# Ledger of designs, part 1: miniprotein binders against p34578r516to654

Every score and structure here is a prediction.

Target 1, 139 residues: p34578r516to654
Amino acid sequence: CGYSVMAGKAEKILEYVLETRIDALGDDISELDVFVEDFILTHDAFMPDNTVCNFLKSYYFRTPYRATRDSITDSCTEEVRCKRRVVQFVYVWCSLLRVNFFLNPVTNSFVEELFCHVIDDRKRLGGMEDILTRIGSIR
Structure headers, positions and changes below count from the first letter of each chain, unless a header shows other numbers.
F, E and O stand for the ipSAE by ESMFold2-Fast, ESMFold2 and OpenDDE, each averaged over both directions (binder to target, target to binder). V2 = 0.75 x the mean of E and O + 0.25 x the DockQ between their complexes.
[cut] marks letters that were taken out.

## First folded at step 1 (miniprotein)

Design E2
Amino acid sequence: SAEELYRKAKELREQGKLDEAIKILEEAIRIDPESAKAWFRLALILYEMGRTEEAVRAFERAVELDPDDPLALLRLARALRKLGDKERAIELLEKALELDPESEEAKRLLEELKK
ESMFold2 (binder alone), alone request of step 1: mean pLDDT 84; pTM 0.798

